VHH binders against NH(3)-dependent NAD(+) synthetase (nadE). Designs and how they scored, part 30

Target 1, 296 residues: NH(3)-dependent NAD(+) synthetase (nadE), of Coprothermobacter proteolyticus (b5y8q4)
Amino acid sequence: MNTAMEETQRIEQFLRKALVSERKHGYLIGVSGGLDSAVVLKLLVQAVGKENVLGLILPDRDTEKKSTTLARSLLEQEKVPYKVISMTPLLRHLGVYKDMPLFLLPTRGLKESIVRRFYNDYTKKLNKPVFFAQWEEPPTQLPYFYEGIAYYRIKHRVRMATLYYYAEKNDYLLVGCTNLSERLIGFYVKYGDDVCDVAPIAHLYKTEVRQLSEYLSVPEDIRNRPPSPDLIPGITDEYSLGINYETLDQILAGLEEGKTAEDLKQLFPADIVELVINQVKFTQKLEGKPYMLKRA
Below, E stands for the ipSAE of ESMFold2; O stands for the ipSAE of OpenDDE; V2 stands for 0.75 times the mean of E and O plus 0.25 times the DockQ between their complexes.

## First folded at step 14 (VHH; framework vhh_sonelokimab_d1)

Design r4 (from p1 with D30E; at its last look DockQ between E and O 0.88; V2 from the best seeds 0.00; counts 0 for: pae E 2.8 > 2)
Fold by ESMFold2, look of step 14:
Order: structure tokens, then sequence, then C-alpha cells
Structure r4 (fold): chain B 296 residues (1-296), chain A 124 residues (1-124)
């Protein structure tokens, strides 16, 4: 990454050029209360002006109120118009909440505790963190395993559909907030949060997005919170991955610089290095492609 | 049990002042932008102004610039409209309304909750 100033200028010009090239007048952005969308929002406002940005906050039943509060506060600070649109009625109509009846638990703390217990049990039975195991057939029936997968993924897809509806309704481009770390290991939902018209931070590791956030004066309470999609109680990015972003990005950057698996195993636990390397290779197979049968 | 209840309307002379209040209950007032609309007999409902959920941003219809001041007190769940230099053309039923966002504020369909209104009559 260039200096924060130089990188900001590069991204701003990219955002302005895309708008002209596509003959659009503005950008639609989903603002989650997390770091990545906050950085992208700041970049949009600087690039094209607050009057040419529309924010959407898309909570559902399981969204932490803090996420919505932080998103609302940031949009007000930036003077960007925004709507809050609950996904809950649509998800309820689709039957999504019947598969994961968390509403029966009396407190958020209990919901988080039960969800984390399932994740810990899955990790033990699958011998790897849930993110890396989600494409495997469990050796025994795991309660809510497939329901949990469907529960998580449909929320991203409903969000994507909602975002594009409002982008098209306003004749705006949809900006995506996926970063390089997520892209390289496939930490996104296929046909969900990976779909957008413009992806201004897709070339930056998560840790580089954090560096940029300080330059852009993203509020401390956004910068200091653990990364999370905030779709399932108690589950952050790093909890699902079983790896913190500092370690993940150092391994990914090492691979980019040409370090071997052996080189990286001298610096990081061997099992973590193998998980990351294997996941990067797996993700490369999925790049830009549906799953396809090989010709018989 | 969502309620927005306006008060403070009445008869005033031209050039006079009124302060309208809107008491909110049954929803999380501090998460909503709130605003004022009015409707004169036989006319469409028209936007007066709005204030953001935190109170940090305000937006006024061009026609009402300078005479009206919107404020809120989130500790009391109350929205206010201070109306000065009143004219006979200000005679209308005044409504408070709330939206969860800060979008297209002049479009009344973007507001989820509405009060029943309070009548303001400006006449000698």
Amino acid sequence: as target 1 above (296 residues)
Amino acid sequence: DVQLVESGGGLVQPGGSLRLSCAASGFTFEEYAVGWFRQAPGKEREFIGAISYSGDSTYYAVSEKGRFTISRDNSKNTLYLQMNSLRPEDTAVYYCAAQEGWYDLEDSSEFRYWGQGTLVTVSS
C-alpha cells in the first residue's frame, strides 16, 4: 500500500472515474457500523460529495443495536442521507427464523452463549474452525449445522438484493466493502456480499484498511470494535476463522512476497499456515466461477 | 401504543409567536429523525422542517427559512417547533412525524409515525 494520503487519492480518483464511465450520479453503500464500510463511506464522501451518496442500514432481528447506532452516528457525522430498512419482515416471511429459533432465549447473553457452544462443539467435531469446515460433510449429525449455514448465507443474499434494488431505483452504483484478506480466503458469501459494481478497497488487507481508517478519522469506537458481519449473536470474524487478522494478513502478505510454507511455519503455527494456504488455493478454484462438474 | 401528541396550538395575532410541542411514546424516540408538517384546509400537507435523531442536523423547507426553529429534547422524548412572526398564511393543522433515517424529508410517505395534529389559527 502507498502512504495513506496517496492511497486515498488513488481510490478517490477510481471512484470518480467509475461514476463517469458508467454514467451514474452517485453511490449506494450499505453501512454496517463496521470498519470496512466506514472507510468506504469516508472515501465516497471525499470523492463525490455527500449529496451523491445514499446510505442503507439493513438490520435484522439478530443485529446488535450497537452496530445500527454506530452506522447511524457515522452517516449523521458525514451528512449523508440514509434509510434504515429492517430485513426482519422479509426473512420472517421466507421462514428463515424458524430454522434458528433464537427468539425463545430470554437474553442476548444467553443467545451468544448457546451459539458459541454450538460453534465450539462444531470446531471440536470437525477438528478445525467452522469457517474452514463449512464445505465438509460432518462425521456425525451436528445440530443446526445445515440450518446455520443457510441462516447465515441467506441474510447476505437478501441484503445484496435490497442494496441493488435501491441502487437501481436511484440510478446509483452499488459500492462493495470487501477487502483483500476476505477475497483471498473466500470470507464472503457467494452471490451475496461479494457482488457490487465498484469495490474500492478490494486490493487492501484488513490491517491496511485499519491503517487507512486512522488517516480518514473513522471514529474510535468503530475502529476498536472486533470485526463482525453481525448476523449471528456472538460470532465475530476472528471467532469464526479461529485466527486474528494480524496473523492472517502476515501469512497472506508473506505468500504475496514469495515466502514458502516452510518459511511461514518458522513464524506461525504450522496448522494455521496450512489452513490459510489450503484455503487460498480452494478460493482460487472458485474465483469468478460457479461450481461445475468436470466433463465425464 | 405508539403515540405522537402535539400541543400548543391556538389562536394568535399576526406577528405573534407560538411554541408547539410533540410528546412521543411507545417507540425509541432517540433513534428517529422527527419533523413538522402542516395542512391548511383544502391544501396538500406540506413539509416545514426536520431534525436528525441526535439533534445535530436540521433541514427546513425553503419557504419557512428564518421564522421557525425546530429542536428536540431526547431526555423528554419531545420535539418542538418555535414559530415566530406568524402570518395568516400559517393557519393550518400542524403535525409531527418520525422517520428512521434521514432521507427525502419533504416526502410525507417516508415518515412512519404521525401525530393527530394541533390547530394553529393566525387572525386578528
Scores: ipSAE 0.450, ipTM 0.800, lowest interface PAE 2.8, mean pLDDT 88
Fold by OpenDDE, look of step 14:
Structure r4 (fold): chain B 296 residues (1-296), chain A 124 residues (1-124)
Amino acid sequence: as target 1 above (296 residues)
Amino acid sequence: DVQLVESGGGLVQPGGSLRLSCAASGFTFEEYAVGWFRQAPGKEREFIGAISYSGDSTYYAVSEKGRFTISRDNSKNTLYLQMNSLRPEDTAVYYCAAQEGWYDLEDSSEFRYWGQGTLVTVSS
């Protein structure tokens, strides 16, 4: 990566150019209170001005209040107009909350604990983090496994739909906040948080995004939070992955540089290296979906 | 139940001042932007101004800038409207409203919660 300054300038220019090329009036961004959206928001404001940016906060029942608070604070600090739209009524109407009856638990702490318990059980049964086993059939029936997946994915997709509605309503481009680390291993919901018109940090590893966040003076409260989609209580990115982004990015970068699995296994645990490599390969295959017939 | 209750309305002479209050309950007041609207007899409801959840930002209608001041006290869940140099044309029912975001403030439909209103009459 270039210096933080150089890369910032590069991204800003990219954002300005995209706006002109697409003949749109501004950018719409989903702000989650997480690092990636914070960085992108800062870049947008610097690139095109606060008057040409609209933020959306899209919480649901499972969203931490702190996330919304941080998002609001950031938007206020940047003087960017924003809307808060709860997804809870729509998700409730779909019956999503009945499929995973977390509402029966009286406290968030208990919800988190139960979710983690299930997740740990899955991990043990799968002998790998659930994320890395997504293409495999579970050896045994896993309670609420598919319900959990559906529960998680529908939220991202509802967010996506809502974001595009407001983007189009305002004749704005939708900006995405997915980074390179997430993209390479497929740590996103297809047709959810990956869908956007412009992806300004899609070329940066998570660790590089962290560097930019410091340079851009993203609030420490945001920078210090564990990365999380904040859609299922108790599950962070690194918890789901079973690996921190520092290690992940080093492995990914090594692969990019042409290092072999054997080379990487000298530096990192062999099981982790294998998981990452296989996941990258799997992700690459997924890019060919949907399945379609070739023209005869 | 969510409630916004306006108070402080009444009869005032031209050139006079009046301070309206809006007491909020039933929701997390500190998370909402709040603002003032008014509706004169036979006229449409019009935006006066709003203040952000933190109080750090205010926005006023062009017509009211400088004469009206909006403030809030989150510890008291109260919104205020200080009106100076009142004119007969300021006669209206004044409404308090709350929005969870900070978006299109002049559009009344963007506000989720509303008070019942308080009547302000400016007359000699």
Scores: ipSAE 0.866, ipTM 0.943, lowest interface PAE 0.5, mean pLDDT 94
ESMFold2 (binder alone), look of step 14: mean pLDDT 83; pTM 0.841

Design r5 (from p1 with G101S; at its last look DockQ between E and O 0.86; V2 from the best seeds 0.00; counts 0 for: pae E 5.0 > 2)
Fold by OpenDDE, look of step 14:
Structure r5 (fold): chain B 296 residues (1-296), chain A 124 residues (1-124)
Amino acid sequence: as target 1 above (296 residues)
Amino acid sequence: DVQLVESGGGLVQPGGSLRLSCAASGFTFDEYAVGWFRQAPGKEREFIGAISYSGDSTYYAVSEKGRFTISRDNSKNTLYLQMNSLRPEDTAVYYCAAQESWYDLEDSSEFRYWGQGTLVTVSS
C-alpha cells in the first residue's frame, strides 16, 4: 500500500471520478459503527463533501446499542445527514425471529453465551471454524445450523435492499465497505453486503484499512472495537474465522507475493494456512455463480 | 408512553419575545433529533427548525433563520424555542416533534413523535 496520505488521495480522487462518470450527485452509505464503514464515510466526506453524502443506520433486534450510538456519533461529527431504519418489523414479519428463538433469552449476555456455545459445538464437530466448513456436508445434524445461516444472511440482504432504495431515491451511488481480506476469503453475504456501485476499500487488506483509520482520525472507540457484522449476538469476525486479521492478511499477502503453502507453513500454523488457501480457492469458484448454461 | 408536552404559549404583542418549552418523556430523548413546527389557521403545518440529538447541529427554515433559536437540555429532556421579534403572522399552534434520524427535517412525516401543541397569538 501507498502511504496513508497517498492512498487517501487516490481513493478520494477515485470517488470523485466515479460520481462524474456515473452522473450522480452523491453517495449513500450504510454506517454500522464499525471500522470499515467509518473509514469509508471519512473518505466520502473528504472526497465529495458532507452535503453529498447520506448515511443509513439499519439496526435490528440483535444489533448492539453501542453500534448504533457510534454510528450516530460519527455521522454527527461529520455533519452528514442520516436515517435510522429498524429492520426488526420487517424481519419479524418474515418470521425470522421465530426460527431463531433468541427472544426467549432474557439478557444479551445469555444470548451471546448460547450463540457461542452453539458455534463452539459446531466447530468441534466440524473440526474447523464453521466459516471454513461452509462447502462441506456436516458429519452430523447440527441443530439450528441452516436456520442460523438464513438468519444471518437475510439481515444483510434486507440491508442491501434498503440501502439501494434510498440510493436510488436520491439518485446516489451506493458505496460498499467490503475490504480485500473479506473479498478474498468470501467473508461476506452474497447479494448482501457485497452489493454496491462503488467499493473504495475493496483493494485494501483489513490491516491497511486500520492504518487508514488512524490517518483519518477515526474515533478510537470505533477503532478499538472488534470487527463484527453485529447481526448475531456474540460472534465477531475473528471469532468466526478463528484467526485475527493480522495473521490472515499476512497469509493472503504472502499468497499474493507468490509464496507457496510450504513457505507459509514455515511462518504460520499449518492448519491455518491450509484453511485460508482452501477458502480462497473456494471463493474463486463462487465467482462463477449463478450456474448458467452456455450458448449452444 | 411517549409524550411531548409543549408549554409557554400565550398572547404577545408584535415585536415581543416568547420562549416555548417541550418536555419529553417515555423515550430516550438524547437519541432523537427534535424540532419545532407550527400551523396557522387555514394554513399547512410548516417547519421551523430542528436540533440534533447531541445539540451540536441545528437546522432552520430559511424564513425563520435568525429570528428563532432552538436549543435543548438533554439532562432535563427538554426542547426550547426562543422566538424574537414576533409578528402577527407568527400566530399559530406550535408543535414539538422528535425523530431518531437527522434526515429530511422539513418533512413532517419523518418525525415519529408529536406534541399536542401550544397556541401563540401575536396581536396588538
Scores: ipSAE 0.825, ipTM 0.925, lowest interface PAE 0.5, mean pLDDT 94
Fold by ESMFold2, look of step 14:
Structure r5 (fold): chain B 296 residues (1-296), chain A 124 residues (1-124)
Amino acid sequence: as target 1 above (296 residues)
Amino acid sequence: DVQLVESGGGLVQPGGSLRLSCAASGFTFDEYAVGWFRQAPGKEREFIGAISYSGDSTYYAVSEKGRFTISRDNSKNTLYLQMNSLRPEDTAVYYCAAQESWYDLEDSSEFRYWGQGTLVTVSS
């Protein structure tokens, strides 16, 4: 990455150019109270002005109150107009909450505890962290495994649909907040948070986004949060991955530099290196297109 | 139960001042933007102004010409409307309302919670 100043200037020009090229008036952004959307929000305000940005805060029943509080606080500090739209009624109407009966648990602490126990059991039985195992056929039937996958992913898709609706209503471009670390290992939801019109930090590792956040004066209470999509109680990015971003990004950067698996295994645990390399290769084969017959 | 309760309405002479209060209960007041509307007899409900959840931002209808000031005290769960230089055309029922958003603030359909109103009469 260039210096934070140079990279910010480069991203700002990219964002301004996209508006001109697409003949749009501004940007629509989902603001989660997490690091990546905070960085993108700061970049948008600096690039196109607060009056040309609209923020959406899209909580559901399982969203931590702190996430909404931090998102609202940031948008108000930046003087950006915003809407808060609960996804709970839509998700309830679809039956999503009945499939995962967390409503039977009286406190968030208990919900987090139970969810983590299920994740730990999955990890033991699949012999790898749940994120990496989700595409494998489990060796035994795992209760709620596929229901949990659907539960998590539908929330991203409902958010995506809502975000595009408001972008279209305002004749705005939808900006995405996925970073390079997430894109390289496929840590996004197909047709969910991976879909946008403009992706200003998709070329930056998570740790580089963190560096920009300091330069852009993102509030410390956002910068110090463990990364999380905040869609399932108790589950952070690093809990789901079983790897912290510092280690992940060093492995990914090493691969970008041309280091071999053997080179990396001298620096990091062999099982972690293999897990990341295999995931990167798997993700590289995903084209995001339906399978189609070739024209005869 | 969610409640917004206006108070402080009454009879006031033209040119006078009046402060309305809106006491909130049953929801997390400091997570909501709050605002004031009014409705004169036989007229449509009219936006006066709003204040953001933190109190750091205010927005007023252009027609108010700086005569009204909105403030809030989150420690008391209370919204205020200070009205100065009152005119007979300010006679109306004044409502407080709350929403979580800070966008299209004049659109009354975006406000989730409403008070029952307090009557302000400006006459000699």
Scores: ipSAE 0.298, ipTM 0.718, lowest interface PAE 5.0, mean pLDDT 89
ESMFold2 (binder alone), look of step 14: mean pLDDT 83; pTM 0.836

Design r6 (from p1 with A50F W102L; at its last look DockQ between E and O 0.07; V2 from the best seeds 0.00; counts 0 for: pae E 14.7 > 2, placed apart)
Fold by ESMFold2, look of step 14:
Structure r6 (fold): chain B 296 residues (1-296), chain A 124 residues (1-124)
Amino acid sequence: as target 1 above (296 residues)
Amino acid sequence: DVQLVESGGGLVQPGGSLRLSCAASGFTFDEYAVGWFRQAPGKEREFIGFISYSGDSTYYAVSEKGRFTISRDNSKNTLYLQMNSLRPEDTAVYYCAAQEGLYDLEDSSEFRYWGQGTLVTVSS
């Protein structure tokens, strides 16, 4: 990427042009209390002004309180209007919380401990981190395997539907916060957090988003948080992936430069290189459109 | 079908404390989003705070400065508001509210079920 200053200027111009080209009144953004949405929020305010941005904070039962606190603090500091929209009633009516009855556990700490134990058990039985294994048939049925997948994915889809509802009510563009690292390995939910009108950081690796966050003066307590979707207690991005973003991004950047698997295995563990390369290829297949007949 | 009844209001001097209760009936209490609002004379209803279904998380309006504590007891179908360090500007009718399918927790117009309110007066 360019220098942080040059890159922010380029993104800001992109955001201004998209608003004019689409003839919309402003941008709607989901603010999670995490790094990516904080960076995008800062860029939006600088590009189009705080009065042309609407923030949504979208907690559910399992959202960590700190996430909501950080999101609200950031929106207040930036003077951006926002709403807090709980997803819990809709998820409850869909039956989502019955599939994962964590409400029976008395503390968040106990919920996190149980969830981590299930993740560890799945990792052992599937011989790979849960993120990479979620599309495979398990060798035996595992408790809560498919329920866990549905539990995680439906939350992103309900979030997406809510974001578009508010964007359309205001005649705003929906901005997405997915970065290049997530795009390349499919670390998003199909028809969930991958859907937006404008994606201003989709060309940047996670580590590059961190660099921008420092330049944009994103609060340190947001910058120092482990990345997490904050949808399931106790699970961070890197726990689910079994690899940190620094290593992941170096492998992805090497592939962009044309390095082979052989080249990368000289620098990184062979099993990790194979997991990443296979996942990138698999993700390319997932970007297909629905199967469709040509018009007769 | 849903019924909410507030109690515990009254006259209190500045700096004093009150604990408000909201008794709920006619529904499974832990299936509803519940919270507290207040309405000062001549003003619109103002959001105070929300508590999660399990009671393990609370969310308070920006205007709240650590003086109020919301809690719930699902075994008794009761919501509580502990109010400390009361000020004359806290004078208002206090309401508990519940909604199935609530989208904006701070917008009183999106809540369907309301109690009758309990008056808190901070003076003298």
Scores: ipSAE 0.000, ipTM 0.293, lowest interface PAE 14.7, mean pLDDT 83
Fold by OpenDDE, look of step 14:
Structure r6 (fold): chain B 296 residues (1-296), chain A 124 residues (1-124)
Amino acid sequence: as target 1 above (296 residues)
Amino acid sequence: DVQLVESGGGLVQPGGSLRLSCAASGFTFDEYAVGWFRQAPGKEREFIGFISYSGDSTYYAVSEKGRFTISRDNSKNTLYLQMNSLRPEDTAVYYCAAQEGLYDLEDSSEFRYWGQGTLVTVSS
């Protein structure tokens, strides 16, 4: 990566050019209170001005209050207009919350604890983090497994739909906040948080995004939070992956540089290296979806 | 139940001052931007101003800048409107409103909660 300054300038120019090329007047961004959206928001404001940015906070019942608070605080600090739209009524209407009856638990702590228990059980039974087992058939029946997946994915997709509605309503481009680390291993919901018109940090590893966040003076309370989509209580990114982003990015960068699996296994645990490599390959295959017939 | 209750309205002479209050209950007040609208007889409701959830930012209609001051006390769940140098044209029912975001403040349809209003009459 370039210096933080140089890269910031590069991204800003990119954002400005995209706006002109697409003949739009501004950007819409989903702000979650997480690092990636914070960085992108800062970049947008610097690139096109606060008057040309609209933020949306889209919480549901499982969203931490702190996340919404941080998002709101950041948006107000940047003097960016924003809306808060709860997804709870729509998700409730769809019956999503009945499929995973977390509402029966009285406290968030209990919700988190139970979710983690299930996740750990899955991990044990799968002999790998659940995320890396997506292409495998579970060796045994896993209670609420598919419900959990559906539960998680529908929230991202509802967010996506809502974001585009407001983007189009305002004749704005939708900006995405997915980073390179997430993209390479497929750590996103297809047709969810990956869908956007412009992806300004899609070329940066998570660790590089962290560097930019410091340079851009993203609030420390945002920078210090564990990365999380905040859609399922108790599950962070690194918890889901079983690997921290520092390690992940080093492996991914090594692969990019042409290092072999054997090379990387000299530097990192062999099982982790294999998981990441296999996941990258799997993700590449997924890019070919939906399945379609070739023209005869 | 969500409630916004305005108070402080009444009759005042031109050039006088009046302070309106809006007491909020039934929702998390400190998470909402809150502000004031007014509606004069035979006229459309018009935006006066708003204050952010933290109180750090205020927004005013251009026409009201300098005469009106909006403040809030989150510990009391109360919104205030200080009106100075009142004019007959300021005669209206004044409404407090709340929005969880901070978007299109001049559009009354973007506000989730409304008070019943309090009448302010400026007359000699």
Scores: ipSAE 0.796, ipTM 0.912, lowest interface PAE 0.7, mean pLDDT 93
ESMFold2 (binder alone), look of step 14: mean pLDDT 78; pTM 0.795

Design r7 (from p1 with Y59N; at its last look DockQ between E and O 0.14; V2 from the best seeds 0.00; counts 0 for: pae E 19.8 > 2, placed apart)
Fold by ESMFold2, look of step 14:
Structure r7 (fold): chain B 296 residues (1-296), chain A 124 residues (1-124)
Amino acid sequence: as target 1 above (296 residues)
Amino acid sequence: DVQLVESGGGLVQPGGSLRLSCAASGFTFDEYAVGWFRQAPGKEREFIGAISYSGDSTNYAVSEKGRFTISRDNSKNTLYLQMNSLRPEDTAVYYCAAQEGWYDLEDSSEFRYWGQGTLVTVSS
């Protein structure tokens, strides 16, 4: 990565050029209270001005109040117009909350404990973290496994649909906040947080986004939070992955530099290296397109 | 300091009409969904209806369909409840309430800010 200053300037030019090329007046951004959207928000304000940015905060029933508070505080500090649109009514009407009966648990602490126990049990039975195992046929019945996958993924898709509605209603481009680490291992929901019109940090590892956040003066409260989509109680990115981003990004950067699996196994546990490499290869084969017959 | 103040309550004869107002201050009114609840003596608080932050969408309790109309004027930071064809069972303290950007929730525990209430008495 360039210096933080040089990279910021490069991204800002990219953002300005995209508006001109698409003949749009501004950007719509989902602000989660997490690091990536905070960095992108700062970049947008610097690139095109606060009057040409519209923020959306999209909580649902399971979203921690702190996430919404941080997102609102940041948008107010940046003087960016924004709306808070709850996803809860739509998810309720779809029946999503019935499939995961978390409402039976009286406190968030209990919800988090139960969710983490299922994740730990799944990890043990699948012999790998749930994120990496989600495409495998489990050797035995795992209660709520597929319901949990659907529960998690539909929330991202409802969020995506809502974001595009407001972007189109305002004739704005939708900016995405996916970073390179997430992109390389497929840590996104297809047709969810992976779709946007402009993706200004998709070339940066998570740890590089963190470096930019310091340069851009992202509030410490946001910078110090564990990364999380905050859609399921108790589940952060690193909990789901079973790997912290520092380790993940070092492996990914090594692969970018041309290091072999054997080179990396000298620095990191062999099972982790194999897990990451296999996931990168799996993700590279994905195009996000349906299978289609070719015209005869 | 956030404040919601209801007004327009009073004594009305059965079959009559009343218009309640709720004046809001201390927050950005047009970012909040707002609604009306009522509580008769000895009963639990009852949802009447809510209106989205923009005024584009309303949701009413089934029991009040057609008699009550919720509206808002964001330029005056005011929520209204027009009540027609009033009956003695409509006697209650009427409360306005606000929630950030959310407009269809019927559970009173989901509303963050509440007014002090205004008494409506319907008697012959």
Scores: ipSAE 0.000, ipTM 0.103, lowest interface PAE 19.8, mean pLDDT 83
Fold by OpenDDE, look of step 14:
Structure r7 (fold): chain B 296 residues (1-296), chain A 124 residues (1-124)
Amino acid sequence: as target 1 above (296 residues)
Amino acid sequence: DVQLVESGGGLVQPGGSLRLSCAASGFTFDEYAVGWFRQAPGKEREFIGAISYSGDSTNYAVSEKGRFTISRDNSKNTLYLQMNSLRPEDTAVYYCAAQEGWYDLEDSSEFRYWGQGTLVTVSS
């Protein structure tokens, strides 16, 4: 990566150019209170001005109050107009909350604890983090396994739909906040948080995004918060992955540099290296979907 | 139940001042932007101004800048409207409203919660 300053300038220019090319005048961004959206928001404001940015906060029942608070605070600080739209009524109407009856638990702490217990059980039975096992059929029936997947994915997709509605309503481009680390291993919901018109940090590893966040003076309470989509109580990115982004990015960067699996296994646990490599390969194959026939 | 209750309305002479209050209950007041609207007889409801959840930002209608001041006390869940140099054309029912975001403030439909209103009459 370039210096933080150089890269910031590069991204800003990219953002400005995209508006001109698409004949749009503004950006819509989903702000979650997380690091990636914070960085992108800062970049947008610097690139095109606060008056040409609209933020959306899209919480649901499972969203931590702190996340919404941080998002609101950041938007307020940047003087960016924003709207808060709860997804809870729509998700409730779809019956999503009945499929995973977390509402029966009286406290968030208990919800988090129970969810983590299930994840740990899955990990044990799958002999790998759940994320890396998604493409495999579980060796045994896992309670609420598919319900959980559906539960998680529908939230991202509802967010995506809502974001595009307001983007189009305002004749704005939708900006995405997916980073390179997430993209390479497929740590996103297809037709969810991956869908956007412009992806300004899609070329940066998570660790590089962290570097930019410091340079851009993203609030510390956002920077120090564990990365999370905040859609399932108790589940962070690194918890789901079973690996921290520092290690992940080093492995990914090593692969990019042409290091072999054996080379990387000298530096990192062999099982982790294998998981990451296999996941990257799998992700590359998935990019070919949907399956369709070729013309005869 | 969510409630916004306006008070402080009444009869005032031209050139006079009046301070309206809006007491909020039943929702997290300090997470909402709040603002004032008014509706005169036979006229549409019009935006006066709004203040952000933190109080750090305010927005006023161009016509009201300088005469009206909006403030809030989150510890008391109260919104205020200080009106100075009142004119007969300021006669209206004044409403407080709350919005969870900071978006299209002049559009009354963007505000979720509303008070019942308080009548302000400016007359000699």
Scores: ipSAE 0.883, ipTM 0.950, lowest interface PAE 0.5, mean pLDDT 94
ESMFold2 (binder alone), look of step 14: mean pLDDT 82; pTM 0.830

